# Designs tried in a protein design chat: miniprotein binders against q56419. Part 260

Target 1, 326 residues: q56419
Amino acid sequence: MEGRTLEEVQEEVFKRHGVLVPKKELEDLAKALEEAGLLLTEKVEARLKEEEEKLKRERPMRLAGLSYPEGEREARAFLEAFRASYPGEGEEARVLLMPHLEPSRVPEVYGAALAALEKTPPPERIYLVGVAHRPLKEKAAALPVPFQTPFGPALPDLPALQALDALLPFELFNTPLAFREEHSLELPLFFLKGRFPEARVLPLLVARRSPELGEALKVVLRDFPGLLVLAVDLSHVGPRFGDTPLTRTLAEEARRRDLGFLERLAEGEPEAALAFLGANPTRIDGVEVVASLLPLLRERKGKVLAHRLDLEAPTLSAVGAGTLVL
Short names: E, the ipSAE of ESMFold2; O, the ipSAE of OpenDDE; V2, 0.75 times the mean of E and O plus 0.25 times the DockQ between their complexes.

## First folded at step 17 (miniprotein)

Design nb10 (at its last look DockQ between E and O 0.93; V2 from the best seeds 0.80)
Fold by OpenDDE base, look of step 17:
Structure nb10 (fold): chain B 326 residues (1-326), chain A 113 residues (1-113)
Amino acid sequence: as target 1 above (326 residues)
Amino acid sequence: SREELEKEIRELEEKAEELQRRAEELAKDPNTQEEAIRTLVESLALAAEALLKIAELTKDVDEAIEAYYKLAKLLARISELARRLGDEELFRRAWREAIKAYDRARELLEKTK
């Protein structure tokens, strides 16, 4: 239906199927599709343009009151509870791999990330690299605006973002609408902002492996030191992802791949981690991010702090999550 | 003279634009994609040379910083196009020059603080 009038759709259905769909039914369907954001009408286009213009100023919270509390007091209590869910101690992080899965599903994995952040001196800036679950115009993108959190806005590091853009062969500031609903940045940012309220942020998304990003960031990090955060999930298995219902065998394979990936990263061998996955049959989410950041992950030794394969019982599917410090 | 350098910059920009148009025409045919990329690399190289001259001539520090960042960007783009062509030498050379241009911008920025 993209770019077609209801009359044109009606005529096409009539030509193809010999059925004249009543205009009212088409209008009701079109309205429902518009409300769902599935129909590119003038109204949807205008709304998207308005949302894009808003994203030039700030990125509002989308998951406040759903995935985490909106109020600051409640949000602090939330952080404390998540930290308490991990009984171990953390280690100082130069690079932190953490999940972006719904926090309530893997509380101890987020707790492990918080434990690592407790041992980490406050950085001037955080390079937050998430996964693009929507298409980007380029392999990677950034949004150079404040991200709202219950702890106040996470402010962008504009000088560092400008420096990064200057070293990329593509426009870094592309596809702002991809950031609007991207949870891979919002969820980790809650925890990061709660722990480091004064840190500037570079919110980055990767859609496809960009070796250029890793090389550019390696140069930028020399002049703009900071904490690198990979906000990635691990295996995605079961019916939601095209597999059979979760079995012991499938779960063991997912865990084997997750842990084998994380352990090789912990040894400072990111190329070996990628090679170990091969065709990635369990759909580890973070492969494109890791493939983009190879220059920053090489020769860094670290530790796996937590791992969980979390069952979504209604769909008999599971998602892997982990916390790694380098 | 400043006038001579301004003339050289204009001539480089005009040649770069001509090559850009040629590259766009070549890109319309699947059989001339490699030639289109090569022509585009040549165009970007001329534009980079023009930006370098601008950066060196300007007395405005902010304008110079901007020109060096733009230069770094163009050189990074040349580097990536060279990689796609399998020209490893040009890839490495363009990337090294991109870093140099970036470093010049950073040096100026630090002096202004």
Scores: ipSAE 0.667, ipTM 0.845, lowest interface PAE 0.5, mean pLDDT 89
Fold by ESMFold2, look of step 17:
Structure nb10 (fold): chain B 326 residues (1-326), chain A 113 residues (1-113)
Amino acid sequence: as target 1 above (326 residues)
Amino acid sequence: SREELEKEIRELEEKAEELQRRAEELAKDPNTQEEAIRTLVESLALAAEALLKIAELTKDVDEAIEAYYKLAKLLARISELARRLGDEELFRRAWREAIKAYDRARELLEKTK
């Protein structure tokens, strides 16, 4: 019903159906619908508050049985299969860029990450920086709780998280609900926890670039050394993402943007990598994370180990994923 | 005297609160946004001075650590606001002071190891 008077509604009903509904009954119906909507809002808010309180204690697995096995034995076999899908050797990483795309779509890209971890001394902690797919109250957030995995809980590094919070101009622990379904942390964490079962984790999300985050992390990493992981995807092209159907030309552009971005990062030139993308016409997912972490990426040279632009045939779209060690 | 120092802290906190309320009023008008930010920086600077005095006055190590962490956060906030104002001098100085406060908290925490 549009912004009509009650009389207008009565007249239209009579003209269309030949039945006149009393004005009082229409008023009663409108009030009942309004009250029902208010009660639904209250129930939804109560449920969300309950979920938020649960997330202040732990973050449960959401993708077990969907993206990776739930059981520990099967999960270990899953890791080994992914390592085997990358036939090369890795290199030691102080910084690792890896995807958060569904693992079965880019198995050799995750395999390359495992190969890099194979060459990496076990860190005391992992700074896991993903991309927020739900709004955050601030530019970035953390959730200082255990994240469940098939390999046991990934425990938070609480002292490092509190130190990081102390150097930020905003409250770091600001949006627990954003972590509930956040695969950009859960999917990489499966691989990281499987390889480094004793490492503590700083689970971080970036919604919008925060230069302050990178400067604060530079100080915190001095006191709390660890492995920095950028859990990001690359180009997103095609109708699912607002383009025309994927063509050879669009795919070539996406691949060129992905590789040019990664190669400039590998040269220790993160500002040049961002400038290369310009307006980011292929929607590389990692730009906000890279823009936040510039102080940690400058002058750090490395190597691109793997890349794939993976086709989504049903949607005529594609998503890029890569593995970079610095 | 200790009583005078505690009075000075309360006066700083009261002035900081007054300036914060003024900044909030200025922030409601799109035409006074820069003045709101400058007023907020002044408020935070007074709050930071109060926190520094608390951190130096207290005999409780846990309270000192908390005060230094809070001081670091206020100074980081001043630094970010200074960047938005284009004040590079304040931006860099506030950030250096944030790191110093953070380092003091870290020193105290390491003593309990």
Scores: ipSAE 0.831, ipTM 0.934, lowest interface PAE 0.6, mean pLDDT 91
ESMFold2 (binder alone), look of step 17: mean pLDDT 87; pTM 0.838

Design nb11 (at its last look DockQ between E and O 0.94; V2 from the best seeds 0.85)
Fold by ESMFold2, look of step 17:
Structure nb11 (fold): chain B 326 residues (1-326), chain A 113 residues (1-113)
Amino acid sequence: as target 1 above (326 residues)
Amino acid sequence: SREELEKEIRELEEKAEELQRRAEELAKDPNTQEEAIRTLVESLALAAEALLKIAELTKDVDEAIEAYYKLAKLLARISELARRLGDEELWRRAWEEAIKAYDRARELLEKTK
């Protein structure tokens, strides 16, 4: 009853069926529908609690068969095809910035990440920092459980996660459901686990700038050395992102912002990279992650290996992706 | 004596809980937000003192490690609250103390390997 009175409903039933339903019977029906809606809400809440409890034990693949193959043999071939899409050589990474955009959209950008990993000694652990697409209870979160991949489970580095939690002013393990469908971890992890099958993982999400996270990670990395990965996308422009239709001018601006940001990061100047973006008019995805991790990015020089601003013709929109080694 | 120290710990924890409840009540009133934060800092400082005493009393190395990690976390919280108050000296010193507590836990973990 979307704004209808009981009298209007009563009149409509009479016109349609020739029966006058008493107002009390309509009131009883409305109450029953409300109670049924409450039961449905309770069912949904119970299911979410069940899913949350399952996520406290493991995080299953959600994108196998959609973004990458489910079988290990096919997944291995998929990795090699992506490496082949980037003809260049990588460089050793202490920090790697790579995308989380659908891999088929930017194959050479993921290929550049694989090229960097070829030059990188296998780390004991990977600090995988993605972007929360669902709200977190705090500025950042982790999920200290195995993440399933076609290459086997990516095991959490529990001692390092406990150490990190101990240095944060908030509970790090705070929003398991936010990880349920979080592709900013799952997609990069596929590539990372494929190249470093023995590495443990710290799966981290940033929702809002957390300088505390960067300060804590600086201490934890001293004791638990590993590869730091910023799993972020770059510009988001066009109507799909609340913008005007993509023009050559907007695309040129997005590319300029992406490359200027990456190049300043490559010079070891992360504050300058953030200042270059100003109000972030092209909605670069990585801003909150970079702003959180400043202590780990300062004075660390490197190289931009790849960039693409990928066109979404049906939506007149585009998304940027890049590969940076530091 | 050990019993007197355990009583002191209990009293510190009870007072910290009382101050936390008061801070939560003060936080409901927009006119007392800064007082709420200062009260919470006092609560956390008492809880931190209690944790340090627990770490020194326990014979269980795992309990000591846990206490030092919890102490580091409380000190990190004090540091963040001091940042919100604009108290740069407390912000910096609380963070330094958080790292020291963390380092103590790490030293114990490495020694028992």
Scores: ipSAE 0.823, ipTM 0.926, lowest interface PAE 0.6, mean pLDDT 91
Fold by OpenDDE base, look of step 17:
Structure nb11 (fold): chain B 326 residues (1-326), chain A 113 residues (1-113)
Amino acid sequence: as target 1 above (326 residues)
Amino acid sequence: SREELEKEIRELEEKAEELQRRAEELAKDPNTQEEAIRTLVESLALAAEALLKIAELTKDVDEAIEAYYKLAKLLARISELARRLGDEELWRRAWEEAIKAYDRARELLEKTK
């Protein structure tokens, strides 16, 4: 009813239903709707506060039964199927770049990540760095609680998280609500927990480039060694992202940028990778994460295991995904 | 004496709080932003000195560990503020001291295991 007068509503009801609703009854209804709206707002606020309080204890699954199976047995079969989708062999990873896109869209890219994890000795801890798709209070954040998975909870490494916080110029433990629905952590974590059930996790989100994070992590990794995982997607092109429908030319440009970015990372030249993107016209998702982790990526040579530009046919848009081992 | 040191710590904390308030007032005017940051750095430096004294003087290992971690964080914050000011010397020095404070906390933690 936005923008209509009570008289206009009265007239419309009369025209449609042949009933003249008294203006007073409409006023009472409007007031009741306003009160209900206000009550809904208070209820929403109370719910958000409750959810924030819950996030002090654990982060529940949000995508179980949607993006991956909720049951452990089915989840293991899911992992095996994804691994089977990649025909190659992996390499040992000290740093793993993998996607956070819907797994069904790029199964072989996740399969490549699993192949790399097969060649990786079980780490004591995993530094899982995702992309914040919601605003953070600070450039980066962590949630120091168990993350639920079909394989059991991924437990936080509290000592390592505390050490990291001590070396950051901002509060690391900020914006807990940003983690509630953040898929950039949940989806990769499914695969990581399935492969390394005993590893502790440091769930980190980056909203904006934080060079301080990379410098702090470099120090922390000395005392708390572990696997570094960059959970990032690559190019985002097409109408969903403000472009024209996907063309051969646009797809070739997206692939060129994705591969050029990954190859320079594989050569141990993360600054060159960022410079190669320039203004990032194809909207590579992982730029802020890579820019934050430069000290950890420098001089590390590796290999691109997989890449895909996946078409979302209903929107004629595409998203790039890749798996890189360093 | 312990009492003299506790008094000195309190005086540092009080001065730090005063400077913090001043920095907050200065930050309200866009023309005094640099001065606000500098004042904040001074405040944090005094608070850092207080934490260092606590860490060195306490007989409680857990309190010392906590104080060194807090000190590291303050020094990291000073480092970042110095970077924003374009003070490269202070930026680097504060970061190096942050790592030292962190290392002291880690050393104490390892001894307690």
Scores: ipSAE 0.819, ipTM 0.925, lowest interface PAE 0.4, mean pLDDT 91
ESMFold2 (binder alone), look of step 17: mean pLDDT 86; pTM 0.835

Design nb12 (at its last look DockQ between E and O 0.98; V2 from the best seeds 0.85)
Fold by OpenDDE base, look of step 17:
Structure nb12 (fold): chain B 326 residues (1-326), chain A 113 residues (1-113)
Amino acid sequence: as target 1 above (326 residues)
Amino acid sequence: SREELEEEIEELEEKAEELQEEAEELAEDPNTQEEAIRTLVESLALAAEALLKIAELTKDVDEAIEAYYKLAKLLARISELARRLGDEELFRRAWEEAIKAYDRARELLEKTK
């Protein structure tokens, strides 16, 4: 349908398949595809351009009122409830691995992250490294604008972002539209901003392993110290991800992979963690992020605070989530 | 003289553009991809020399900071291209020089605060 009128599409379908699809059905389909962002019409392109221009100024909340409360008072109560869901105490974090899964699915894992943040002195800045669920032009990207939260805007650290860009072999400030709906940043940022309201943020996405990012960040962190946060999920198993329905055996394998990955990271052996996964048959989400940050994870010992394999019952699928402090 | 240096920078920029065009043409053929990468490295090296001269000779501290950051980025790009070529020595050297350029920018920024 790219660039074609509904009449041209109707004619093509008729020519190819001998079926005259009613114009109304094509209109409904086109509208559904537009709403899904799958149809590049002039209108969609114009909207995307407008959204891109808006993203030059700020990144609005997309999941407020859905995944977390929009109002500050309710958002604070939400944080307290999540913290209460984890009965343990945290440890001081220099590196925090936490999930980006829907918070309601793994409350105690987010609670463990909050427990770690309670023991962490307020950082001047947070390097928030998420997973790109949309294609990036480059291996990694940043968006150097305020991210809206119920606690006010998370402001970018522009000097540190500029310093990072200067040490990368590609343009860091690429693919702004990838940030528009990226939950791997928005969800963790809610918890981080709620705990550290004054911290500047470097919102980073990784699409593919970038060893260059880890080396550049190692230099930048010398001059711009801060908390490193890996916002990653773990195993993705079941029919939604191309497997059979969740079985005991499949769940045990997913847990084994998740815990084996996290434990090796906790030992300061990120290369061993990656090697342990091999071909990553359970689809651990954080692999490309960890592979990009190896210089920052080496020799750092820490602790696994929480892990959960959460069942999505309607699809008989499961996603792993964990909290690790280094 | 400043004028002689501006002329030399202009000549280096023109030559870098010519080499970049040549690299783009060579990159269209997979058989010449290595040659294209080498040509691109040469182009970027010329641009890096020009930026270094600007950074060292400008009396404007902000211009110097910008030039050193741009230089660091070019050197980081050269480093990555060298890695793709399997030139480990150039890879290492270019990265070390990228850090030096970055450090120079940071030193100037701290002095302005």
Scores: ipSAE 0.767, ipTM 0.847, lowest interface PAE 0.5, mean pLDDT 89
Fold by ESMFold2, look of step 17:
Structure nb12 (fold): chain B 326 residues (1-326), chain A 113 residues (1-113)
Amino acid sequence: as target 1 above (326 residues)
Amino acid sequence: SREELEEEIEELEEKAEELQEEAEELAEDPNTQEEAIRTLVESLALAAEALLKIAELTKDVDEAIEAYYKLAKLLARISELARRLGDEELFRRAWEEAIKAYDRARELLEKTK
């Protein structure tokens, strides 16, 4: 009813229904709806404030019982099944690229990550860099709290996080609510915590490319060595992502973009990997993370262990996932 | 004297605040955005000078560590603003100074283990 007078509404009701509703009744209805809207807004704001305060203390599991088992025994069996889905051997990683796509959709890609972790000495800490699916107040963010897992809490490396914050031109601890449902951290963390139960974690999100983050991490990693994990997915194609229905040609292009990107990263050429994607027509979501972390990726050679472009038949769409060790 | 140094710190902080407010006013006008950034850099440079004096004056090691971490952050902000201005010399120098402040904080933390 924006822009309409109550008399205009009254006249339209009479025209359509043959009943003249007194202006007072229309005024009372409009007032009640306005008051109900204000109360609903206040309840939502109070709930969000409560959730934000909870996230300043810990980050609970959101995907237990949905993407992975809630019980520790079942969770360990889950890890074993995923490792078994990749029959190959891993290689030691100083940098690991792994997906955050639903694990059951790409089991051998997560299995390849586990194979790499088997060859990797237990790190003191893990720099876990995911992709923000909700807006951040800054280009990047961290949440310096325990993240719950079926294997116990993944404890934050507070000294390393504080050191990182000191080298950034923005406040690192800026958007707690963005972590509430962020699967790009939770799903990889399940696998990482299961393999490295004593490692502390720096849970980081990138929303927009931040060269400052990469330069700061280069300094912090000098003093706080650890495993760097890029928790990113690759191509997103099809109607769910704004394309026409998936065709063989689009799927082949997505696969070519995914593998070309990963191979150039494996050659230690992250700028070439980004240039290869150009305007990023298949929407690889790892580009913002890679663009942020260039100083940490240059001249590090490695190997692509696995890749899958996983088809979503009901939506005629697909998402790519890969495992890269550097 | 110690009193003179404390007065100098207060004067630096007050001038930095005045320049901060000036930068905010300039930022409201799209045609003075570059001037807003340059004014903000000047404000942050004064605040950084004050923090350095605090870090060197204090006898409390924890306070010194905090001041050096804050100094590193201000210098990182100056470095990023310089990059946006296209001032490559200031960009590199401010970043190098940020790392030095950070390293000083780290050295103090290692001594107090």
Scores: ipSAE 0.843, ipTM 0.936, lowest interface PAE 0.5, mean pLDDT 91
ESMFold2 (binder alone), look of step 17: mean pLDDT 85; pTM 0.828

Design nb13 (at its last look DockQ between E and O 0.89; V2 from the best seeds 0.00; counts 0 for: pae O 3.7 > 1.5, pTM O .756 < .8)
Fold by ESMFold2, look of step 17:
Structure nb13 (fold): chain B 326 residues (1-326), chain A 113 residues (1-113)
Amino acid sequence: as target 1 above (326 residues)
Amino acid sequence: SREELEKEIRELEEKAEELQRRAEELAKDPNTQEEAIRTLVESLALAAEALLKIAELTKDVDEAIEAYYKLAKLLARITELARRLGDEELFRRAWEEAIKAYDRARELLEKTK
């Protein structure tokens, strides 16, 4: 009964039903509705607080049985099948760009990442940088807890995470709920943990570009060497992403933008890669991560191992995915 | 004496809080945004001085590590503000000092291994 008096409500009821409801009864109803709204708000807040507290202890698998097998033996066979889907050889990576798109949509792209990991000495730790799909309170965030996988828990590198937090102008551990369903970490982590079971992880999300993150990571990596992984997708085109249906021309533009972006990164020219995208008309997903990590990408040369622009026929849309080693 | 040093730390912290409140008032006016940022930098510089005194005076190594990490973070906040100001010299100095504070914390942590 927001915005009107009890007298107005009483008059309307009388006009419609021919019955005069006493003001006391209307007051009782209004109070009951108000109390019910307060109780719902309290329950929602309590549930959110409960979920947040759970995530301060561990991050459970959300995609087991959906995107990858739940059992360890089946999960290892799954990894081998994905490696087999890429016919080439990898190269050693100090930085790896890999997708977070549903693995079955781009199997050879994940296979290329596995090929690169085969050539990469086991790191002490992995800096896993994904894209926040839920809002963060800050430009970036981390969750310093074990992430469960079919291969066992991926343990956090707490000393490195604490060191990183100390060099940032904001609280790094700021939005636990954003990690609850974040596939941009979970899907790449499955492959990384399967190949490097002893590596600790720094699970990081970027919502908005943060030059501060890249500068801080450059210092932290000096003291805590490891593998840097950019877990990002490329172009997003078509109606699912709020624009025109996919056409041959749009698909070719998306491929051109994806490959031009990756190739400039492979030349050690991340600023040129970003400039090549301009206003980012094909919505390459990795832009904010790359823009945050410029100090770590400059002058690192490497190779594009794989790319696919994968069609979503029911939605007339497509998403690009690639594998790059630096 | 220790009491005099603790008083100096409290006075630095209180002045930093006063400057922070002034910066917040200046930030409400679009025409005083740069002054608000520079006032906040002054506030953070005083807080950083207080943290450095704490870090150098404490006998508890864990407290020293925590203070140096907090000092590094405060100086990192100054580097962010310097970027907004376009003040390259402030950026360079603040970041250099942030790394020094971070390195001090790292040295202390390595000693306790």
Scores: ipSAE 0.808, ipTM 0.923, lowest interface PAE 0.7, mean pLDDT 91
Fold by OpenDDE base, look of step 17:
Structure nb13 (fold): chain B 326 residues (1-326), chain A 113 residues (1-113)
Amino acid sequence: as target 1 above (326 residues)
Amino acid sequence: SREELEKEIRELEEKAEELQRRAEELAKDPNTQEEAIRTLVESLALAAEALLKIAELTKDVDEAIEAYYKLAKLLARITELARRLGDEELFRRAWEEAIKAYDRARELLEKTK
């Protein structure tokens, strides 16, 4: 409905469905959508502008008290419990692939990430690359502000962000509102900040594959070394994602795709990992991120530490999550 | 002379702006998209040349650093446009020069710390 009049909507519905919706019903719907913040009215635009202005200063926690504890003491206990959920030992990471799924769904996968971080020397900075679940104006974006966590603010590395922007053919600092509710950064950042309290962060989102991002980051990483983190989920299957309810066959296919993707990444063959997915029929979330970061993933060998396909029982749907170290 | 270089910079900027306007007009027609991109690449190349001359001419280190970063940005844009055109040689050259501009800005920044 961006920029469309009620009359234009009425005409479109008439053209598509042959039904003339009464103007009053459209007005009532518009009001309901406005109250829900789903219609771009002057009031909603004013609220969005205010939120955008706030995001120029800091990104507040959105999932504190929901997905993780708000208090620092409780948050530390939370980290310890998640680490305890993974019985293995980690390996040193230069690149870490980890999930951004609701932590309670895949605790051992996050535990594996924490295990890897225990073996990783504290980085000066973390390049945190998430998935944009909302549209971006460009293929990728960054938000150069502090991200709030229970462990204090994760501070941006402004010099490294500026260096990255200088090598990109588009404005990196775009679409700040996309970061407001983006969990693909917030959830991994909780674990990362808890483990590396002094590390600066580059919070990045990818909406569409950008080969330029990977090439630019390769140059920036030379002068601004740090830990690269891919915050990505794997397969999304079932009714929530347009499939039939989860079956054994569908679950086996999802696992096959997830593991086949991760294994090829672990072998240092990211192009082979992408090719293996083809049309991505199980909707692996991290495809555009991996496709953007190819120059950084090539020839890096590593290990898959954990994988889970987690069932969301109320929707009979499942999401894959994994932890990979390179 | 400094005055001659300043004149050359202005002439490059003016010509770059003219070509940009032409590219924008060409972009309005779907049938002239390739020509629009080529014209835009030429415009950006002239602007990049102007920035290089500015960076070389200025005695202000901060201004020089800024000019080199701007240059790197323009060259990165040329790189993307070259990729769209399938011009591998232009792509390669623009990318290599973008890295050099970035490296020069970084070197100057490290000397100021």
Scores: ipSAE 0.031, ipTM 0.461, lowest interface PAE 3.7, mean pLDDT 86
ESMFold2 (binder alone), look of step 17: mean pLDDT 86; pTM 0.833

